# Ledger of designs, part 24: VHH binders against DNA-(apurinic or apyrimidinic site) endonuclease (APE1L)

Target 1, 364 residues: DNA-(apurinic or apyrimidinic site) endonuclease (APE1L), of Arabidopsis thaliana (Mouse-ear cress) (q5xf07)
Amino acid sequence: MKRFFKPIEKENSPAAKKPCLSPEKRDGDGDGVEEEKNQNEPSKFMTWNANSFLLRVKNDWSQFSKFVSDFDPDVIAIQEVRMPAAGGKGKPKNHEELSDDTKVLREEKQILTRALSSPPFGNYGVWWSLADSKYAGTALLVKKCFKPRKVYFNLDKLASKHEPDGRVILAEFETFRLLNTYSPNNGWKDEENAFQRRRKWDKRIVEFLNKTSDKPLIWCGDLNVSHEEIDVSHPEFFATAKLNGYVPPNKEDCGQPGFTPSERGRFGATIKEGRLVDAYRYLHKEQEMESGFSWSGNPIGKYRGKRMRIDYFLVSEQLKDRIVSCKMHGRGIELEGFHGSDHCPVTLELSKPSSEMEQNQVSN
Short names: E, the ipSAE of ESMFold2; O, the ipSAE of OpenDDE; V2, 0.75 times the mean of E and O plus 0.25 times the DockQ between their complexes.

## First folded at step 9 (VHH; framework vhh_7d4b_2)

Design k6 (from f1 with D102P; at its last look DockQ between E and O 0.30; V2 from the best seeds 0.00; counts 0 for: pae E 9.8 > 2, SAP .678 > .668)
Fold by ESMFold2, look of step 9:
Formats: structure tokens, sequence, C-alpha cells
Structure k6 (fold): chain B 364 residues (1-364), chain A 121 residues (1-121)
């Protein structure tokens, strides 16, 4: 019942070692490695800014459900859940549980819960990282056979506080860590400290990466930045974009949020300092105008057809040779494959260690 | 908390005009981009007009440009859609929509209940 939607504060149970998928037996390799060892490690990942997850469940869920059934991801990272955390007036806050404090919120929680209990999602455990209001928030869905060892909701594992606005889920698996983030949007002006807030977020990410772990990282989510000109459909349009003629005082802050020189420069430095590989760009060196973008501008007016890549899988260099596929599943300018969001799903597939060993050992 | 109430729909003959209104409450209206969506029977909602937070910039779908005019009065927390030269193809439920975040374009995630516009002879 609630076993799949209860927040997991700590995980002490060992991961299941039994096959949770239909394992394939092969006569190959001969090194004594059994296929069951490979079943305890996720290899197919998806990230999606659902903007808003509730609205997608209410209005567009059959499309997304079919996509999930077809791709069969082991891990689904969601951004912009936009559901408030439990614990209102008179109750302690629990940022890991959906609110049911009002009749409307109770009904909305039930809609989400029933959708996630239905195929294909019934085979997934769910973690929420939620804000105090219908704003931001993330979720992580992991096939039950791939239980993470630990799950954190802050970039600093020593901090007791939940990450503000539910922007972080960090899941530690046996051999790697997965970071799901929803980076704050830079904004058009430094109003309400928007530029400073983004710079501080970017700095905290670098600090997280520098603390280093003995495990490689898969960092995914809506990172709210396009790295280079190849990552946007119309570089000059985005570089010169203005909000009602407003020009920030520093040239480095000019342009579309997510494509300012300052954001792009910091992102490049972050990738370098973290020794990360941009999985999509590693596999796709040339621009693909039909399907090379994860975000689409408004479908009418001056932003029609203007698209950006701002959703990523960034992986530690250790994982570089295991990248099999990284795809953005939206195409064209009519939001095909976006399933009602302004972002499309992005997927990553990593080879399994036994698969690479078998391929390297097979003659012919 | 966010409340959007559309009005002004009805049944009209082709070539006639209608003016839709959207009364907004529960948020700082002047901080948000607003838009009008429509949904014809059996079709997906489509954005037909959008207006920035101040009213200084407007955008239209090609199918309505030159016939429809979006406007807003921030002192009255109200947005309007003037629909001229109506065609049968404009038959739809029209929704007032609010941008989810201040000061940006993105998905319009809050809708009203809608008002029916029917253009038939």
Amino acid sequence: as target 1 above (364 residues)
Amino acid sequence: QVQLVESGGGVVQPGRSLRLSCAASGFTFSSYYMGWYRQAPGKQRELVAAIDYSGGSTDYADSVKGRFTISRDNSKNTMYLQMNSLKPEDTAVYYCAKEGYPWRFGSYDYWGQGTQVTVSS
C-alpha cells in the first residue's frame, strides 16, 4: 500500500540479489561471472522536468506511461513536481511526503498515488523532495529490485536541513551515486537576488563535486543552462534576448536565462572541476536540429521554434566508456515527445560490466 | 488560492465578434505573463494569445493573428481577449491561463474553468 510512497529516511535493508528482470542466459565469456550479479545495478536512466508533475498526471499521463513502458527505465528522475510537502499549520514539516492538509491537496495526492500505483509504475519505489508550496520539487523513481543504499535530500550530507525547494535527491547505489537536481533559473535581472542565487547554487554544486566520493557520479536533471552554442537552436536569438528591453549592467549576465556568458562559463568550469562527461554531447558531436534540444519555448510568437538543451546526464569520466545511448525524446517544433511539458524526457543507457567484458572477449 | 474566472463566451454567427474577460485573484497579477488557450472538441489545448506582465508585449498563434487582440488591465486584475471576424474553426472552450513563475515565459500551468465559444450558422 503506502510502502511505495512512504518517505525513506534511512535504508538498512540489503539490496535484493535475485533477478527482478527476465535474465538472459548466455553460453559466453567463461570467466565464471553469472548474470545475476549484473541485476543489482541500474543501467537505464531517465530524467524529465514534468512542469508540473501533477498536471502531467491529470492531462497527459497515457502518453508518458507508454513511453516509460517502451523504454523500461531502471531509474526515473523528475523535476518540477510542484506539490507541497506534508506538515502545515500545527504539524511538523516532512519534505519527503506529499501534503494532504486540505481537501484539494488530499485529492491531488490521491491522483498522483494512484497513477504511480498503476502499470508500469507499480514496480518502482518513489522518493519525494518537496517545497513548502506548489513550487519546484523533485522525485526519484527506482525499480524495486535496485534499492539504493542511502538517499539524501541535500548537497551537504552532513547538514540536517532538507535542501530548499526540494531541488535535490542524491541516491547512493552499490557502485555509483545518482544526483537528481532542479537548478534554479537565473532570471532576467538580479531582482530578488536571482543572479546571486544561481551563482551560489552553482558554487554549492562545485563544492559537492570537490568533496569527492569513492564512487562515480551520474548527475542528471534540469540544470537550467545550455553549455555552448551547439546546445541552442538559435544562438544569436538567445544571446541577445531581453526582457522588455532590459539590459543587465554586466555583459556577462546578458541574454536568455540559461544562455548568459556567466552561466555558460560557470557550467564549463563545473564540468571540468567535477571531471564530468556530458553524455549526450559525448555521443553527438554535431547539432541535430530535429531532436537535439530538451526545452522548447512558447508555441506562439517570437519563441516558437526556439529550443535549448538544458536537461542533462553528466557522468564521471570513469563511466565514459560505458555510455551506450543518451537521447532527447522531443522532436520538431510542435512539442512532439514532450508529453505536455515544455521539457522532453532525456534518457541514458550504460553498458553493463559483463556486457562489455563479453563483447571484448568475443572473436568476430 | 489562484483563481481565474472567464466570462463572455456564447453562441454567435460567423463574422461576429465576442470579447472574453478573465478576472484574476489570489496572486500578484501584474507580476505574471498571462495567456488564452482554447480546446476544440477532441483536440489538445492550444495557446492562442499571450501577454507579458505589463501588457507591453503580445504574441498570437498564426490562426488568430489579425483577428484576436489580447489585453490586460493590471489595476483591475483582468485580462481580455477581443475576438473579431469569428469563424466556425474558432469554436472551442477558451481558458484563461497564468504563467507558473513570475517574470518568465514557460508552461502556463494554472487555468480557469473555461468559457464556451460556439460559432455556427
Scores: ipSAE 0.006, ipTM 0.467, lowest interface PAE 9.8, mean pLDDT 82
Fold by OpenDDE, look of step 9:
Structure k6 (fold): chain B 364 residues (1-364), chain A 121 residues (1-121)
Amino acid sequence: as target 1 above (364 residues)
Amino acid sequence: QVQLVESGGGVVQPGRSLRLSCAASGFTFSSYYMGWYRQAPGKQRELVAAIDYSGGSTDYADSVKGRFTISRDNSKNTMYLQMNSLKPEDTAVYYCAKEGYPWRFGSYDYWGQGTQVTVSS
């Protein structure tokens, strides 16, 4: 019985032509949210010679952490880290990584890593430039929101990947470069080539400045030189300082390392040739005996009360009008504000670039 | 190699005296400032006394001033710390210290193994 299922003719209900409502051109006043190109670049900087970063983490970290929290720097440049680069015996060194090649070094690395992962430091990226041993070395901390375009670890792009003692970190941002250096100390007799080493360093700095004039520079760090007499607490003391039993061959090399006529002269020439402005001295024309020095001698002994300004922010002349503040955060002769180091933090604050200054750099 | 060997530590009652000695070798002793550091349990190492090349100039921490005397005999390559009127708070490991090199702005970078001084009733 072939049941003829009559196909129910689905009445084609006429597709009501939805009137093409012509989209009224709402003249959207594109409030061009001028995306304030909030140039997401650092404007607050800190430099600090830690005189062993591990010791500061172990002994002085709470005070330093509070200081960093209060100031809230975008960039922290550290000198004299004194941690060895990774790479065991017979292996290539990785100068960007803390060693964990021994049990002790592994533990030390863990201590540092934990400290830098905790507030306020957890918000920073960290770059290391390390020596082969617990000597010299630098670190750069940059808030994660201000990621550098490139980071270098030498003054010459054609040279070795890393400065041998880890004395250089160069970060390139969009509108400027930040150079962190730990300049070699000129030394006295026990380093037979110390004077030559420093002269070579100073020459390399000048060469670097000449090659990198295409972009403004912020150069910071422990530069191991006091430029003028106003930059030391006791000019006569430092000018006549000597190691017993040692006489420098030239008058220009006499005095405290970091305050010899030769070092001072080379530094002045470097600043001039590089068209750099000493940010602190730019704002502070007079000597400040309580807070005008970045290094202070031990409160006991030969250097009691002796102080030097040897930690700097040098900025390209193009940035001078953006200098808002430059401060040394140590005071007195009792190492107040030094956070366990013989150096105090130095800070720099720059104003935001005015929209008008961007137009003039593109036209020249 | 630089060597600094401390001696003369011990256990004493409050008000007593001790004399520490440091025998130095491996460097020209008379060419360096010397000092004494101490480290108490749970405290940072601190410089307590310093002496110049000849022994003509000395300096002290306020906590030990008038009680301690640093001296040196360059002919014997030896430095001394006379500690008088000892107090319980003077309990620490005492370290002989040599001015550092390379130059680090007058820091003391070489220490001996230390000698224990304990002041207790």
Scores: ipSAE 0.178, ipTM 0.648, lowest interface PAE 2.0, mean pLDDT 87
ESMFold2 (binder alone), look of step 9: mean pLDDT 83; pTM 0.841

## First folded at step 10 (VHH; framework vhh_7d4b_2)

Design n1 (from k3 with F105Y Y108F; at its last look DockQ between E and O 0.04; V2 from the best seeds 0.00; counts 0 for: pae E 11.4 > 2, grease 24.5 > 24.2, placed apart)
Fold by ESMFold2, look of step 10:
Structure n1 (fold): chain B 364 residues (1-364), chain A 121 residues (1-121)
Amino acid sequence: as target 1 above (364 residues)
Amino acid sequence: QVQLVESGGGVVQPGRSLRLSCAASGFTFSSYWMGWYRQAPGKQRELVAAIDSSGGSTDYADSVKGRFTISRDNSKNTMYLQMNSLKPEDTAVYYCAKEGYDWRYGSFDYWGQGTQVTVSS
């Protein structure tokens, strides 16, 4: 794990080795107390489709850094990193490492490395799951004091295959798993086998959920689907949307990618099959037009004001009573709180497990 | 304020070569896939070549494989299309295009003005 940290001032070295101690609330006189927190697990999570992470680091990092400093998440899940994996002509691919195969890629890797070695990010370990090009990709940042037991980059933990396009990071902690995914977009036509790819992805997710029910799950990320009408700003607009007048032959595939009846139905079935709770919707039963969406259309053009909730925290039913908050941090139609992305951050906070609650989760 | 400006089109005889250029500005060129599309009269635009942000991955339509070569120079914010062994069926307006996530939702899509390539009898 120590090998996966690469600070700018100290290449391939961990950014920090100290125990996790929060100084914001009190003076830390815990010389021995810090070492006694070896069983702490993350309870504050953030997911963000940064579209693209490189652009945010280059152009919008001050905003995002302040948000992270204020919220102080234990885990940051990123989608749309859009950086290629290491390896090229004559080199084996390594989907867990940023490419430096060209001068431009070396410079971009250094930009990311410097940003992640600076406050507030210096105390996080980072895992990359990358595509072969500046496309898709995910990252997971975890405070070093919460180091996961194991991290996988596919939905089948025993397979050595890497998920296509870097869409999966699965982190295993002592009492739960965290899954960070960037679901493929459904597309407008089956021309590129897009509908079939999305259906296969959705089925693989259900298979994963069935095979990993031994521990509670926190599944987060850009899932590229809005579940119900309450999850979009303009249900009729999205339900009847067309690309250049094209109408798919099956009515269940009609409408905006991410809001077709077929995607919505499969998503509902997935939530039920996995015994999952949509944390945001669990806490917020009524639509909030100002802040109830995680994706916003461009302020210019036909999608101005058109918004969707497609970024989620889905948690196992066993965690339902621990949900303290789940918030989308974007507001309005001018991308306030989006920090330069077309998606805003979404956060989840869980209460600490009780001794009795921990016994119940283990026993039944 | 994204701008894409194509150049290098013209009229050529079959079997000859032509090189197209696309000058880009108003965005971080090195962060995006770029592509060359073409549109013949009465047809949809079709992707003929695409190149990733670094130039390490390229993709071509079957109709142009082995004849066309896409490249980019990130220091000059410029993409190129070398078109060899031109055929009459390559006659079209050629467009430089920038990858956009919003394009998949139909609300955001950037294209240049296009440059005409005519391969005459």
Scores: ipSAE 0.000, ipTM 0.157, lowest interface PAE 11.4, mean pLDDT 81
Fold by OpenDDE, look of step 10:
Structure n1 (fold): chain B 364 residues (1-364), chain A 121 residues (1-121)
Amino acid sequence: as target 1 above (364 residues)
Amino acid sequence: QVQLVESGGGVVQPGRSLRLSCAASGFTFSSYWMGWYRQAPGKQRELVAAIDSSGGSTDYADSVKGRFTISRDNSKNTMYLQMNSLKPEDTAVYYCAKEGYDWRYGSFDYWGQGTQVTVSS
């Protein structure tokens, strides 16, 4: 029995061209109140080394979400995302997109995407700077109401290429720039390459600061350096720290990575040359043993009770008078407030620009 | 090349004891901190015990304190974890770890293949 498939007739219904009624030029002399788009810029900032963002989403997300909800940052800078960039083997990598190249990575991407789409994070735009593997990487979350004018992923504005390992996100707003960095750690690797890598990084930072002096800067992130003795819990321990079998190339490179004389010196020079103010140290002149450190060693073993301040908000000197608060939200030695990381969140609050300060910048 | 080989894992009932061993080679064993990590299904790997190079100092996670004992015999290049009063929550892959250049997460960056410990009724 030959079932005759009746051809479904293509009813050509002629879509009636609704006449574009030419809106009459009402000459209304509307005094265009130039609504001074007081372009609301971010004023509350958070930086946090997550030490694997996926792990935090899986294991610590409720506590972190509550913290973010309570503080309500305009911008969240994340370091050590540790998610790979999109692009399969042998294909160009997209360092701005999470990989979904494997079933596992796809599932992981879905977990992250779901978490970031849920309150309070659903109100943020997200930018990724990713490595080729589950290594380093940064993210920047900005409330959708504070959309950056431009976002860069390199310290060189002319470079179209993503910073290696995803260590840089630079957001440009109207009156300032926000730089999120995950600075290379010197480590105790024999590889002449680790010290050289950090030195090259520090040099590039200085070059960046010199080229970008036209606009105030907020520089945040895990900078992997404690500047002064007050910035570590045990100065003698960190100054004399050694890895067995490793000999630093010189005396200036001796001690705990992040606290070597060389690193400290370069950091101080960078701050001075860039005319930057350490926002935390600006407000806190004395050592706070309970809450004065952004990194805490594992509660078990060699680094039990050892703590360092290595996460910063550095602001241009022009912004120093706007610093309202800068806080480290970790406490004690048991990783309270660290949300599953070995780093705690650091926050910065700036006051709103006074209307009087806007007039003086336009006149000079 | 650094090698860490765990042994002594198995299936035991709650309240029983198990002793893990880690045979180390390819480095000066007596010069490094050593540790035991564990990773339960769906959980992050956690440091449960650490011991200094001499064996004179030991630390434990609160979850295992009073039940587990870490020790080492430097003459044999071997580390041990005596696990007493085992609980179902102790079910995990246990990893021997050596101190390394990564000062994060307990300063361990060399790992064995792990040994499965299952505590079940």
Scores: ipSAE 0.618, ipTM 0.838, lowest interface PAE 1.0, mean pLDDT 89
ESMFold2 (binder alone), look of step 10: mean pLDDT 83; pTM 0.839

Design n2 (from k3 with F105E Y108F; at its last look DockQ between E and O 0.01; V2 from the best seeds 0.00; counts 0 for: pae E 17.7 > 2, placed apart)
Fold by OpenDDE, look of step 10:
Structure n2 (fold): chain B 364 residues (1-364), chain A 121 residues (1-121)
Amino acid sequence: as target 1 above (364 residues)
Amino acid sequence: QVQLVESGGGVVQPGRSLRLSCAASGFTFSSYWMGWYRQAPGKQRELVAAIDSSGGSTDYADSVKGRFTISRDNSKNTMYLQMNSLKPEDTAVYYCAKEGYDWREGSFDYWGQGTQVTVSS
């Protein structure tokens, strides 16, 4: 029995072109109240060392996406992106672009691009500061409605366009600058490549702060230093930490990298010289053992239960009165809230500028 | 130069056992924490077991606890991972690791080339 499939007739209904009535130019002399574009600036910030951004996208993205959706940051600063800059072997690198130079890298780029194009991330502009290899690197996500005036990728405007290893993104807004950094770790390695590198970095930071004092600063990121004993879970452990076969060059460099007297001292001096306020410590005067640390050691082995606060929001003193909240979102020793990283997100909320503060800056 | 050479990987059926070995050289083996990492395709490398320098203290990931046993023979510069009751989810490249840079992947920064473990029916 030959079932005759009747051809469904394509009714070509001619969609009537509704005439776009050209609205008459009413010449109304509307006094253009220059709506003072109350240039909405970011007020909610997040920093997070991802310990490989690609791995987080692959393995932890649902939880992280929910966190971002719930908090709804205006700016997201990411450290340890660990994606290589574009540019094939022997070619100049573009440190602002993810590599697609190999099939594998192309696929990885696609994964990241897809993830960042999906909610809630689709509403953000993305800037990359990348290393030449899957190492270090930073990213800055800013809601499209808060587009920075300018973005830099170095602490020195006169230096190379891009900081080595992609450790710096500086966004300039109207009333403030936002600096995202991934500070070098000392580690227990060659002094020239570790301790000296960090000292040079700290010096460059101070120089940057002195040169950029014209505008308030929000400095965030993994700074790889715990400032005071209250900023670590086990002060004695970290103070006496050593790696066998490594001898620090001096007593001030003894202890856990990130918690040496030298690092702590330089960090304190930097904060003081830059007139910066540690936003978390500003609000939290006591140690919070459950949620007071941004880094947690691996739950297996030597660093089980060991935790450090090494991720910061530092704000210029001028902004201190606007600090509403600063939180670390990791808890306990089992990496709860870490979203697959060994670092948890840290958030900062600033109040809106009071209309009265705008008047006093115009009068001076 | 630090060298770590893994061996003992292979293809096994679920419920079977496998013993991995790591031969270490180029450093004072008895002075360092050692560990076993594994990395499944597309996943992050994870520490599954660690052992202190003396062998007196051991830790395990919850996923392998009660099934895996890490041990070391300092006289032979060798570390072992006895893996019992293997599961398909244990399929990964297993890496021997030496204690090193604390900020990198759980306090280990030297790895061998790895040995493939595949658990399949």
Scores: ipSAE 0.624, ipTM 0.843, lowest interface PAE 1.0, mean pLDDT 89
Fold by ESMFold2, look of step 10:
Structure n2 (fold): chain B 364 residues (1-364), chain A 121 residues (1-121)
Amino acid sequence: as target 1 above (364 residues)
Amino acid sequence: QVQLVESGGGVVQPGRSLRLSCAASGFTFSSYWMGWYRQAPGKQRELVAAIDSSGGSTDYADSVKGRFTISRDNSKNTMYLQMNSLKPEDTAVYYCAKEGYDWREGSFDYWGQGTQVTVSS
């Protein structure tokens, strides 16, 4: 699923940067200002599988930059960074830092760094979660005025090792956690234990959800699964899809990776056990054939017009009444709004908590 | 210091049973997912069974489903693998492994020394 054609270059992009308004400068050493931090948390989120963030910066950056400028997100979650982690040539491995071990890697790191230092991105802090090669990887960009209390790169905060493919970033804020994941693809066959690897990942997510139920969660990313038939454009096509005629032994493993009965069943159970709400589906009860999918098949070939929703915002039920919008920003079958990726951006907007306080206050 | 000690391996005839044990120490056993892996000569190490921290969810490789049962006793810091209806293809070194979030074969955090299981007449 990496085939796509290159977009035509655009010349016109504004470079305006919008600074984030911060509370007063009273957060120095000392007692007394903890209550103000609860009201200054992110409320506008974006997730995007960039299908190589480097390629998007090199080939499609003006389109994506304009989208970010227009939406003005507080948090940007990226999947499929495809850049190797630092470490090698006598340096310790650091999965949180882009490699510059060769001239080529140094130049590529500089390309990314220059892009992220330019408007609209200069106002964001950046966290990387990277594999040892140009494979998988995630990033999290958070406006500097919303700095998280702590960031983890595994599903077990006490683990001694970074998640090896860079598939996890967990950001802790004062009143909620944000989880950015890139779920491993199920594959077509159980070669090299691919089905078992996906089952193990799904079980580790459930364990994480059970360990971290003390705070609300916003879980986003490319989850590599479409939950129900409404979440794909052609249910029969995907349910009967095969790799070169191969049929898995168990019928629950048959079909398109991301739409097998086994994956769908585990996803439903995960949402239920975690007491999560699928924000898009909560707001959109009917199938939206023009814009209801986050992944689209190549416009050339057998997947033309075949689309799936596999990128999500799943939020704790206690956040349900704060959901203002959740949108897929791609449309049609010609990859409009995909900015050069085979996935489009997905956004979530939450209402601010202070509006609930103002509505409920009793006058003196 | 995390320590995992496998036991219960041996030589058995096809169709018979063995029970493997893994004694764990040096960490809070009840907080972690655990697994049994095996490696036959010249083969890649493969997951055969996994169990969540509470023992409520289990998963098995297709080659052992219905024959092997993974279990754990968190009060004894011990994980088990009951292997029934053993076949010559089950011959391998079996490893107890502690998994954080690391599910990729070859990227395991902690291993025991392994215990040999040989199925032959």
Scores: ipSAE 0.000, ipTM 0.121, lowest interface PAE 17.7, mean pLDDT 81
ESMFold2 (binder alone), look of step 10: mean pLDDT 83; pTM 0.842

